# Ledger of designs, part 16: VH-VL binders against UPF0179 protein Maeo_1037

Target 1, 145 residues: UPF0179 protein Maeo_1037, of Methanococcus aeolicus (a6uvu3)
Amino acid sequence: MDKRITLIGSKIAKTGNEFIYCGVLEECSECRFKKICHDGLIVGKRYRIVSVRSAKHPCIAYGDGVKVIEVEPSNNFTILIESKKALEGLTLSHSDIQCNNILCKYYNLCHSEGMPEKYKIMELHEKIKCPKGNSLIKATVSTIN
Below, E stands for the ipSAE of ESMFold2; O stands for the ipSAE of ESMFold2 at other seeds; V2 stands for 0.75 times the mean of E and O plus 0.25 times the DockQ between their complexes.

## First folded at step 6 (VH-VL; framework fv_nezutatug)

Design q6 (from q1 with heavy chain E104G W105Y; at its last look DockQ between E and O 0.86; V2 from the best seeds 0.00; counts 0 for: pae E 3.1 > 2)
Fold by ESMFold2 at other seeds, look of step 6:
Structure q6 (fold): chain C 145 residues (1-145), chain A 124 residues (1-124), chain B 107 residues (1-107)
Amino acid sequence: as target 1 above (145 residues)
Amino acid sequence: QVQLQESGPGLVKPSQTLSLTCTVSGYSISTGYYWHWIRQHPGKGLEWIGSIFHEGDTYYNPSLKSLVTISADTSKNQFSLKLSSVTAADTAVYYCARDYDSSGYDSPYYMDVWGQGTTVTVSS
Amino acid sequence: DIQMTQSPSSVSASVGDRVTITCKASQGIRTYVAWYQQKPGKAPEPLIYDASTLQSGVPSRFSGSGSGTDFTLTISSLQPEDFATYYCQQARSFPPTFGQGTKLEIK
């Protein structure tokens, strides 16, 4: 498994969190951390944080600074799925959950960025009491292809 | 009142294709989730054959997957089963069923409404 | 595939008896189990889903329990109309699978 060292905003730097690498920002062009932040990462690819160092560093892109993290490619990730669709082992066509509440604590699980057209359900976890009333279940899924 | 009714030939010759249709009344196939085919061999238990989600994704019992096709026609509110290259082992009562759809319940693959069943005999 | 094993295969009991039918899954399925009743010449009918939730219209003498791998269907006071074959079914993992059935006969 290919592990990488990079930096990410301190507020989201937690072991187990995932992100999609979006590339070099224009304001990073003269940043002394440019190579460390960006080398070895593939634009559009999803990564999972494996470890986090406690020291903060200043960054123009992140107001509360950044932390050094170790990441690995993420081929399995956790999302919320409508419970009535979810049987472990099925391959589903992806559809967005109809919810606009960007302040919901589950928002990122309902609207996971970088989802493929289809995915396979690897493991079903707990059912979630959605504040809006949606009937959801947390699942670990993998990309198909 | 939701009702499901199987239709198709009761006698099929070996190596031919078994073709069955489930007609749904009182409920729209496109409103539901999964639609199932299940069979019951003489003196034996139940075997799930496959399912379809609306007119989209299909799922088949791995033991049958190369032989089974399930399709839907939402304009007729019907879904169909084709089983190719049948043998005497495919003699069974065939049921169609709706995935559980009670308001407020959140799990698939419980069958809440079944058709009456149709007997298919494979014999020359 | 998850194997569902029912016990006993057949049982004879008298009206008024308490009858217990068991179902064992080959691996953990939490509460993802349903029970069906099938009378001769008829399609199966749902009794219980999610291990213990009674389907609407099912008499309260029927109950279900269990989690993990061991599940039971209980009829607290057997009635003549309960003569039937009973099936458990798991709905945890693809493909869904049924137990082999338990035939309940009135003595």
Scores: ipSAE 0.531, ipTM 0.818, lowest interface PAE 2.3, mean pLDDT 86
Fold by ESMFold2, look of step 6:
Structure q6 (fold): chain C 145 residues (1-145), chain A 124 residues (1-124), chain B 107 residues (1-107)
Amino acid sequence: as target 1 above (145 residues)
Amino acid sequence: QVQLQESGPGLVKPSQTLSLTCTVSGYSISTGYYWHWIRQHPGKGLEWIGSIFHEGDTYYNPSLKSLVTISADTSKNQFSLKLSSVTAADTAVYYCARDYDSSGYDSPYYMDVWGQGTTVTVSS
Amino acid sequence: DIQMTQSPSSVSASVGDRVTITCKASQGIRTYVAWYQQKPGKAPEPLIYDASTLQSGVPSRFSGSGSGTDFTLTISSLQPEDFATYYCQQARSFPPTFGQGTKLEIK
């Protein structure tokens, strides 16, 4: 099994949620949970939460504390793709959506970090009305690496 | 108005490479999304061969993938099909087609403009 | 691959008749279906996109319906120019696939 135990903020500690591990924060250098939070995780890699323990623990990075979770690696991402490019099962070359509105509620789905050069469309979901008029569709995609 | 026209030899010998070109007029290949090749066998239905996106990404029917090459020349507003190692089973009418335009449809792989078709016969 | 099965393979009808052609997908494809008309010696021409949306310039006697796996093309009050072969095509999943066609002939 490639599953790991770690800790994550209580607000996002729900089975099925995913996150990208971004590395050790400076304020975590003295934390007693540092090894549990960070050992065995690869910077830039996406993980999916498969179980959540109910107990909360204090954490300087998360004001509402953290919970113990079990995670597994995930190659699947949720992103927005131009609808006219998106056919389920295609492998597309990554192209940035041309939009610099960092305040947009969809910003992170349009500008997903860590995307490889190519990805495969696993499932198409609902279409999204972009405030700038882009015709987008939400998709679950898989990396080919 | 947009027009697509296939060109190439009508007769190809077995084991040779079939080569066809689609010339697009009234529309830029670079403005469009997917550009398709489809064939129709005698007495049978339509078979999608493959497509190219104007950036050069290609997509091939898995049943033909090792035999098919699709390319584009945006300076000539053309895209081309090569089918290697042909047999009599490749005898068909070959069509090029444009993916949908901007007339309110927002999903790919609907063919909204077709060429007139070109008949290719594979025989000795 | 998603298989598209059309029925009937052929139908004979008279001018003024109502004709229904069906298309069944081997798995759910929501509304991602197109219909094409092909006259002898000519390329297919689009009729219907997204199961029920008429292409510009298509007469209103053509209509499409369906969702999931079962789709129909209906021609009300058949006209002489409607005698042709009709194809359905799914555009949900790669690769796109076509039905085998339904030939509509004069009775």
Scores: ipSAE 0.419, ipTM 0.771, lowest interface PAE 3.1, mean pLDDT 85
ESMFold2 (binder alone), look of step 6: mean pLDDT 89; pTM 0.931

## First folded at step 7 (VH-VL; framework fv_nezutatug)

Design s1 (from q2 with heavy chain S105T; at its last look DockQ between E and O 0.93; V2 from the best seeds 0.00; counts 0 for: pae O 2.6 > 2)
Fold by ESMFold2 at other seeds, look of step 7:
Structure s1 (fold): chain C 145 residues (1-145), chain A 122 residues (1-122), chain B 107 residues (1-107)
Amino acid sequence: as target 1 above (145 residues)
Amino acid sequence: QVQLQESGPGLVKPSQTLSLTCTVSGYSISTGYYWHWIRQHPGKGLEWIGSIFHEGDTYYNPSLKSLVTISADTSKNQFSLKLSSVTAADTAVYYCARDYDSGDTPYYMDVWGQGTTVTVSS
Amino acid sequence: DIQMTQSPSSVSASVGDRVTITCKASQGIRTYVAWYQQKPGKAPEPLIYDASTLQSGVPSRFSGSGSGTDFTLTISSLQPEDFATYYCQQARSFPPTFGQGTKLEIK
């Protein structure tokens, strides 16, 4: 299994949450937790939190402290795709849904973090009712780069 | 109206490359989504060969392996099929087709070319 | 690949008859089915998409139904121009696949 132990800000330390590892901050260069926080994580890689320990620890980078978490790589995730492009098994070049409504409840599915240049459609789910009238479908996709 | 027209040699020798071109009029390839090649063997049904997305991605029927190449020339509003190392089994009527642009799902073909018969024989 | 199996392989019928052609998918494809008509010497022409939506210009005597794995094309009252071969096609999973065809011929 390719699971890792690390630390993350207590506000976002919840099972099922995902994040993109962004690397070591300058403020963390002499931190006693540096190896635990950063060892085994790949810059730019998406991870999913699979367990969270309740104890909170102080951290110079996170004002509300950090919690110990176990993570695994997140290779499959759900996004919204233009229905007219989407057939199960296709590999699509990523293209943003043209919408700037950041308050939309679907915004993060239309503008997912850490999207690769290309992805494979593993499963199509339900179509959704876009407030702007776009024809969109939920899909589970897999990274291929 | 949108019209699609296949062109190319009707007779090809075994082991050579079959080359066909689809000329699109009344509609821009760049405005559309998927553009398809389909063939129909004598006395048999339809077989999807492959498609090209207007942004350049290509998709091929796995049963035809790496023998197929589809490309587009946006400046001429054409897309083309090359099938290498042909045999008598590649004798068929070849069609190009447009993906239905008003549909909610890809791979419904609403406009077809008239078809061109290709015979592979020596 | 999803296999599309049509029944019957041929139908002999008279003008005015009601005809039903079926198409069965090897796995669930929701409503992602199209139907095409092909007359001898001609390219296929679209009839129905999304299982039941009639293509513009297609006579209302044609209808489609079904979801999941079982789909039907119905012609409510045959006309002389309806004698042709009919194909179903799935558009749910790559690669798209066609049924083997149903030939509708005059009795």
Scores: ipSAE 0.498, ipTM 0.800, lowest interface PAE 2.6, mean pLDDT 86
Fold by ESMFold2, look of step 7:
Structure s1 (fold): chain C 145 residues (1-145), chain A 122 residues (1-122), chain B 107 residues (1-107)
Amino acid sequence: as target 1 above (145 residues)
Amino acid sequence: QVQLQESGPGLVKPSQTLSLTCTVSGYSISTGYYWHWIRQHPGKGLEWIGSIFHEGDTYYNPSLKSLVTISADTSKNQFSLKLSSVTAADTAVYYCARDYDSGDTPYYMDVWGQGTTVTVSS
Amino acid sequence: DIQMTQSPSSVSASVGDRVTITCKASQGIRTYVAWYQQKPGKAPEPLIYDASTLQSGVPSRFSGSGSGTDFTLTISSLQPEDFATYYCQQARSFPPTFGQGTKLEIK
């Protein structure tokens, strides 16, 4: 996938960090950096920061300013899947894990943002027995296909 | 008790379509995970053909992908195999199987049908 | 595809003997191995899943071991009903694949 140039808040501008692009804010509609911040990014898509430039620029959306970053699409990411569904190489239809425990240490792996309708299992990792008794497995999945 | 039974023609001519049905009793295919077709050639080992997940997703052995269709009819509690353009190499005993219901990993097959012999011959 | 290679292809043994059948995967599959027993004219029946866990109702003389690429099925004291063909199967990676089988025969 194409690498893209954009801007992000200085506090989170670190190589290896990932984010989901959420679109243009109303405050940014007339900003002189709007094109650099937003062009070429797809709403709802996950991106990984691959390089960060050190110079800060002012931004009303980020109080400590923004930095120029280079990003690439992050089509592989880690989630928890029901163990009984998961075999490496399968393409599964997404199904939410029924759990509303926001304080669970696995919460973000069970409720990953930006999940596509279907995903391919690229690699299975360790099994997890969640505090509610669900049998889950950690997996790296791909959205490319 | 869960039982699986294959049905279909035992003799099929080359280039025709092999069509088999697995009837499931004592268990709803909608509550299971994967449902499998496997075959065994005379004097040979086992070959996985494909599977269907109860939501309708299908998965096929890559060597058979363009020739295989698996479908389910939940109202009849059945799932079916179609293999098109058969040759003598498709002569085998065909089994349907349930994915292991009580395990915590898929593709262990705990209940098998009795098998049905299909011969492809002119 | 992960290739499962069983050895030996056949074994001749007597009632009471200890028999070991091996299965080697072409790449690491952790413990994602099942073993099946097939008697002549019958469907395969599950014996062991997850490399070492006995299926319900399987006699304790059957045991499985191994992880990674090398797996073993052991029958500690053969009984007359154990003469059959045995298959290993990996359940780690799509598509699932079976070993070529080991036929266990009476001497």
Scores: ipSAE 0.501, ipTM 0.798, lowest interface PAE 2.4, mean pLDDT 85
ESMFold2 (binder alone), look of step 7: mean pLDDT 88; pTM 0.918

Design s2 (from q2 with light chain Y32W; at its last look DockQ between E and O 0.91; V2 from the best seeds 0.00; counts 0 for: pae E 2.3 > 2)
Fold by ESMFold2, look of step 7:
Structure s2 (fold): chain C 145 residues (1-145), chain A 122 residues (1-122), chain B 107 residues (1-107)
Amino acid sequence: as target 1 above (145 residues)
Amino acid sequence: QVQLQESGPGLVKPSQTLSLTCTVSGYSISTGYYWHWIRQHPGKGLEWIGSIFHEGDTYYNPSLKSLVTISADTSKNQFSLKLSSVTAADTAVYYCARDYDSGDSPYYMDVWGQGTTVTVSS
Amino acid sequence: DIQMTQSPSSVSASVGDRVTITCKASQGIRTWVAWYQQKPGKAPEPLIYDASTLQSGVPSRFSGSGSGTDFTLTISSLQPEDFATYYCQQARSFPPTFGQGTKLEIK
């Protein structure tokens, strides 16, 4: 149960939204909310917003202010993997899909940032016919502790 | 064209380790995806034992997990099964199999070995 | 584990008959099922994968259908070489599991 309280820009403060925590910004170094905003979050870790308080607070990093949110780690995320490797419940060693088409609508699912060395397939979704001919399947995967 | 052949002792004493080798001809283990061991008990159906991906990842039936080791020797184009602490319940015909190479999904076995009978008896 | 249950356990039929064998999964497996044929003293051989796709070299008298939990293997006109035991196998979730088999015998 690893839930935390933090603040995030009011525009993105919606229940169900996910983000990657990128660390303390230079303009936040002397902010009086620094501890609440950043304490307990791990740089590079993915989080899911589970609740949002309605009050806005001023913030120099967000011109529209920030809202208090409750977050939890998001260890499950969606990627594309080679269909011929994919059985639900297997733990696969990560290997990159060989493609450099950054304009592809699937690019971020093929080249997800923060990929662990190994991951477990939790659920398989629809198969995707890649424009370059790769046979891929969309999957929800989990990090391994 | 592609052929798989199991080899190993046909008689093993209880508590010993069963060791089998699958020799693959007409196809490179490193080109394939999953390589499987399956067994068939007398009067019972088929039981999947485990598999190895050519890059070394192994997967074992949870009912056998701490008793099973699967390994590969790509220089000999072979993969092997070891089953420790065997009992009479491990008496079966043992098959090796290749994962289906022509589809877009895993864990369909397209080429099977002929099978080798292993009896566990005092 | 996903349990695969075949029906019937045995069927007796004559050359030329149409035969249907069923397989039921304990939970949904979409179309991710294979069928194998095994003759006495021989290894299983693939017939069908993905519920309905014939393996290369399999005669067209074999067909498969179904999705979800209920699957059917049909042989439209039995030939002498078709008397064997037939197994279904799910390929949705680890570990892969087989049905108990259906023995097709000559009448």
Scores: ipSAE 0.544, ipTM 0.826, lowest interface PAE 2.3, mean pLDDT 86
Fold by ESMFold2 at other seeds, look of step 7:
Structure s2 (fold): chain C 145 residues (1-145), chain A 122 residues (1-122), chain B 107 residues (1-107)
Amino acid sequence: as target 1 above (145 residues)
Amino acid sequence: QVQLQESGPGLVKPSQTLSLTCTVSGYSISTGYYWHWIRQHPGKGLEWIGSIFHEGDTYYNPSLKSLVTISADTSKNQFSLKLSSVTAADTAVYYCARDYDSGDSPYYMDVWGQGTTVTVSS
Amino acid sequence: DIQMTQSPSSVSASVGDRVTITCKASQGIRTWVAWYQQKPGKAPEPLIYDASTLQSGVPSRFSGSGSGTDFTLTISSLQPEDFATYYCQQARSFPPTFGQGTKLEIK
C-alpha cells in the first residue's frame, strides 16, 4: 500500500477513521508543518488512518492540536445505493440519490464525497428504508476504472 | 399489459453477426431498470447473455468473450442484441426479458418475450 | 460464478400430488433466488422471487422457502397445467445463473 505520514486534528485521529483530503487551508500557508501535513496527499482523495502517534502538536487550524498519523489511500467505501440497481459484482455509474434532508442519519452515505464516475459493488449489506421512502441498500464498493 | 417481442432472422451463417431486436409495448424502456437477453440451447437450460440499463451501462456474461453488444433505442422503445462471429454453438431460442420493477432487488425477470429460434448453419 | 444445482432432474407425479423441488447454491445467496416455470415451446414465466414471494397472478398452491444455500419450491396440489420444467435462478452475484431444471412429468 502507498502509506504516508501526515497530521490531523487530535479529536479525529483514531485508527480506522477515514477522511477526504480537502487541500491546504489559508491558515496553513505559513505553518512550519505545512509540508508534512500536505505533501503527498491528493485533493479529493479518501484516506484511512492506519496508525496514530500519541504526542500532540499545536496547530492554528485545530484548537486541540494535531497528532502524527500514518494513512493509506482508501479505495473501498460504504455507501447507500438504490436497491433496484444493486447486484454484487456489477460496476455501476455513480448516481446521486435525490434528497436534501441534511439532518438524516444516512445523509453522508447517500451523498458520499469523492466518488468516482463508476464503482464496483464488492459486498451488499442490509436494506434500508429511508425516511423519504427510498429503497436503498448499504454496500461496500471499490473504485475500478 | 406489457409485452416483449423478439424479431430478427431465424437463419444465420457461421462467422456472421446475429442481430435481434426486442420491441417493448405497454411500458417505456426508460422507466425500467435492466433489460435482459437470455438464450436456451436445444435440450439445455437457460443462459443469461447480458443486460442494459435502458440506454446506459451494459453488462455481459463473461463466457461470451466480448462477442456481445447490447444497445437500446428509446425513441422506438426497443433494445437489441448483436452476437458476432457466430458458430453452430450459438443455435438457440433467444428471449428478451424485463427486470422485475415491483420489487426492491434487480435481476429477477418478470416479463419475457415469446422467444425466437435462431439456427446457425451454412 | 455461483452454481445452482437442482434436484431431482425429473419427477413423475399425478394430479393432486404434493411436489417439492430443491435448489442448492454453491455459496450463500441469502434469499435472493427466483423460480420460473417453462412449458414446452413457451418462454419461462416467473413464479416466485426473493425465495418466498409469489409473483402476481401465481396460484397459491405454489410456495417457496429457504435461505442461504438450500431452497425449495412446493406445489401443494398438482394441477394438469403444472406439468412443466422448473428453474431456479440466483440474483445475488453477477452473472445471474440458473439451475439446470427439473422436469415435472405425468405419471
Scores: ipSAE 0.520, ipTM 0.815, lowest interface PAE 2.3, mean pLDDT 85
ESMFold2 (binder alone), look of step 7: mean pLDDT 89; pTM 0.925

Design s3 (from q2 with light chain Q55Y; at its last look DockQ between E and O 0.88; V2 from the best seeds 0.00; counts 0 for: pae O 3.3 > 2)
Fold by ESMFold2 at other seeds, look of step 7:
Structure s3 (fold): chain C 145 residues (1-145), chain A 122 residues (1-122), chain B 107 residues (1-107)
Amino acid sequence: as target 1 above (145 residues)
Amino acid sequence: QVQLQESGPGLVKPSQTLSLTCTVSGYSISTGYYWHWIRQHPGKGLEWIGSIFHEGDTYYNPSLKSLVTISADTSKNQFSLKLSSVTAADTAVYYCARDYDSGDSPYYMDVWGQGTTVTVSS
Amino acid sequence: DIQMTQSPSSVSASVGDRVTITCKASQGIRTYVAWYQQKPGKAPEPLIYDASTLYSGVPSRFSGSGSGTDFTLTISSLQPEDFATYYCQQARSFPPTFGQGTKLEIK
C-alpha cells in the first residue's frame, strides 16, 4: 500500500537501489510521462527500488531512456555517527564528520547523501575502526517530519 | 575542578512553575555534550528528568506529567529546569549532572550537583 | 523504557565482607551500565561505567561485571566508608533508567 509506480533512468534502474526524489525537472514540463514519473512522490523523500520492468521508454532527461520501477519509501538507513552523541531513541541534529578521505572504505557512511537536518537513532550497531582515529558507531537512523 | 550547584526556591505551590538553575564552574557548558537534570523522591530512587546538548536539542523523560523545559545560558555558564503545573508528586531532591565524556557512549553522569530540595505544598 | 531491577533491596554486612549486588535489565543492553554510590544526604557519586570500567579515584575493591541483561557490582573487602545505597543505571536506550537501589547496612 505504500508502494508506487514511477520511472527512472535505465542505468540506475536496479532492484535495491535508492534515490532521493528531487521534484519535477524543467525538461519534464511537456513530457507525456510526467504524471507517472512524479505523481505521489514527495520532494526530499528517499525511495527504494523494489522491482524493475525491462522495457525502455524515451526520456529527454535520461539519454538511455527510462524503465518502469516500483518503489517504496525508505525512511531507515545506515550511517556512522560520533559515539559520544549516540543513544538509541534520541533525535540528533545532523553534524558532518570532519574528514576529507574520499578513498576511505567508510566514506559513504560518514558522508551519506541526502542527510536530513535531524534524524532519530533507531538502532546502534558496532563501532568501526576509523583510519583517522575518530570514535564512530554504525547506526540505523530514521528521517523525521 | 568541575563543580555544579543547583539554586532555586525550596517551596513551590501546586499548579505553579518550578524553576531551578545549575551553575557550572571549572568547565564550559559549550565544550560539554549533555547536561542533565535528575530527581530523587523522598525515600525512593532516582528519576532522570531531561537533558540539553549545550544550547541545542533538549530531551525529556516521556513519563513525566508536568511540562518540562530545559534551557542553557552560555554567557552565565548555567542551564535551567522548569516544570510547569507541579503537584505533590514533584516533591523531590533535584540534581544537575554532567555527561561524562568517555569517548564511547553518552548518559554516564560523572559530576553531580549537591542537590536542592523542592517541596510542593499548599 | 528499559526497567532495571536490583537485588537485594538491602544487605547487612560487616567490615571485611565480600558483597555482591545484582542488576537485571528488562532487555539486552550489552555493557551499557553505570553504577553509583550515594551516602545519606549526599548526591550520587560515580563508581563504574560500561559495566566494568572504574572511574578515576575509585578504589580497586570495587569491580563490575556482566553483559546483556545481568550485571553485578562487587566490593571485595568492605570498608566503613562503603555503607551507602548503590544504584545501577542503563545508558543503552532513551530514556536512561535507574535501578531502585540497594542499601548496604552495618550488621
Scores: ipSAE 0.389, ipTM 0.755, lowest interface PAE 3.3, mean pLDDT 87
Fold by ESMFold2, look of step 7:
Structure s3 (fold): chain C 145 residues (1-145), chain A 122 residues (1-122), chain B 107 residues (1-107)
Amino acid sequence: as target 1 above (145 residues)
Amino acid sequence: QVQLQESGPGLVKPSQTLSLTCTVSGYSISTGYYWHWIRQHPGKGLEWIGSIFHEGDTYYNPSLKSLVTISADTSKNQFSLKLSSVTAADTAVYYCARDYDSGDSPYYMDVWGQGTTVTVSS
Amino acid sequence: DIQMTQSPSSVSASVGDRVTITCKASQGIRTYVAWYQQKPGKAPEPLIYDASTLYSGVPSRFSGSGSGTDFTLTISSLQPEDFATYYCQQARSFPPTFGQGTKLEIK
């Protein structure tokens, strides 16, 4: 399949976490782990962590060290978007929903980590009842270049 | 009272660029969401050409994408259509339209311009 | 692209008749359907969105129904001003698409 082995900061190395690969850092250009850390990853592509080894290793880029992880491409994920923008199949520019209510049960869907500049709507689901009255719809989206 | 009005040349030669402007009165295009161009071919019916979101993102019918450009000038409260390399098949009545702000979903068109006939002929 | 197929292509009717026009989508679109009325030489005018919701000012003799793939527009008692061409349009999936139209003519 499309699974890869890489390294990531120990604090974010949890099964189910997702990230966008942003490329090789300049300080990593001479690192002995450069190939394992970066090989096979595509700049701008979103990945999901599927397994994590427990041992920490030192890394200049991650002050609390890194862990070995297995990742797979994350082509589709769920977010909330403004209903008035949302047509299935459309590519939208990411814009933050203006809300800082961290106690909201939908907070993580409104403020999804690793959001690209643009995304394509793959499927529209149900509208949700936003406590602040925003008109929001749950959507499965895909990252694009 | 919101009104939309198309303007532009009614006759265009093959291979040239068709250029139309929609002037919006009684409503600011920067307040709305999507602004649409639709055309109606003689004896065929309605075809959606494309739209522009008020912040500048554009969306085009995939069958026309390489030929279409939609732009907006918010200072003049106008949005425009350019269709390049036209042929006789582009002869149609061209409409601009506002996306209805229902609060639910987009791409329902509530206010249409009167339409402008464009003929492509040598 | 989602294809919208209207039936019939034309219908002849008398003032006072009940008229039903149908629209079938090539795949499920829930209730994301609009209906438009167009008179000769004029732009289309909106009648219905979200399958069954009338725009403000649309006479109550117009109604819409359906979900999934099968949709209807009904005029309960035809008036002289209702002779026009009617179009359905899906708003579920990009790009939006229209039916080919149904022409409603006076007998």
Scores: ipSAE 0.442, ipTM 0.788, lowest interface PAE 3.0, mean pLDDT 87
ESMFold2 (binder alone), look of step 7: mean pLDDT 91; pTM 0.945

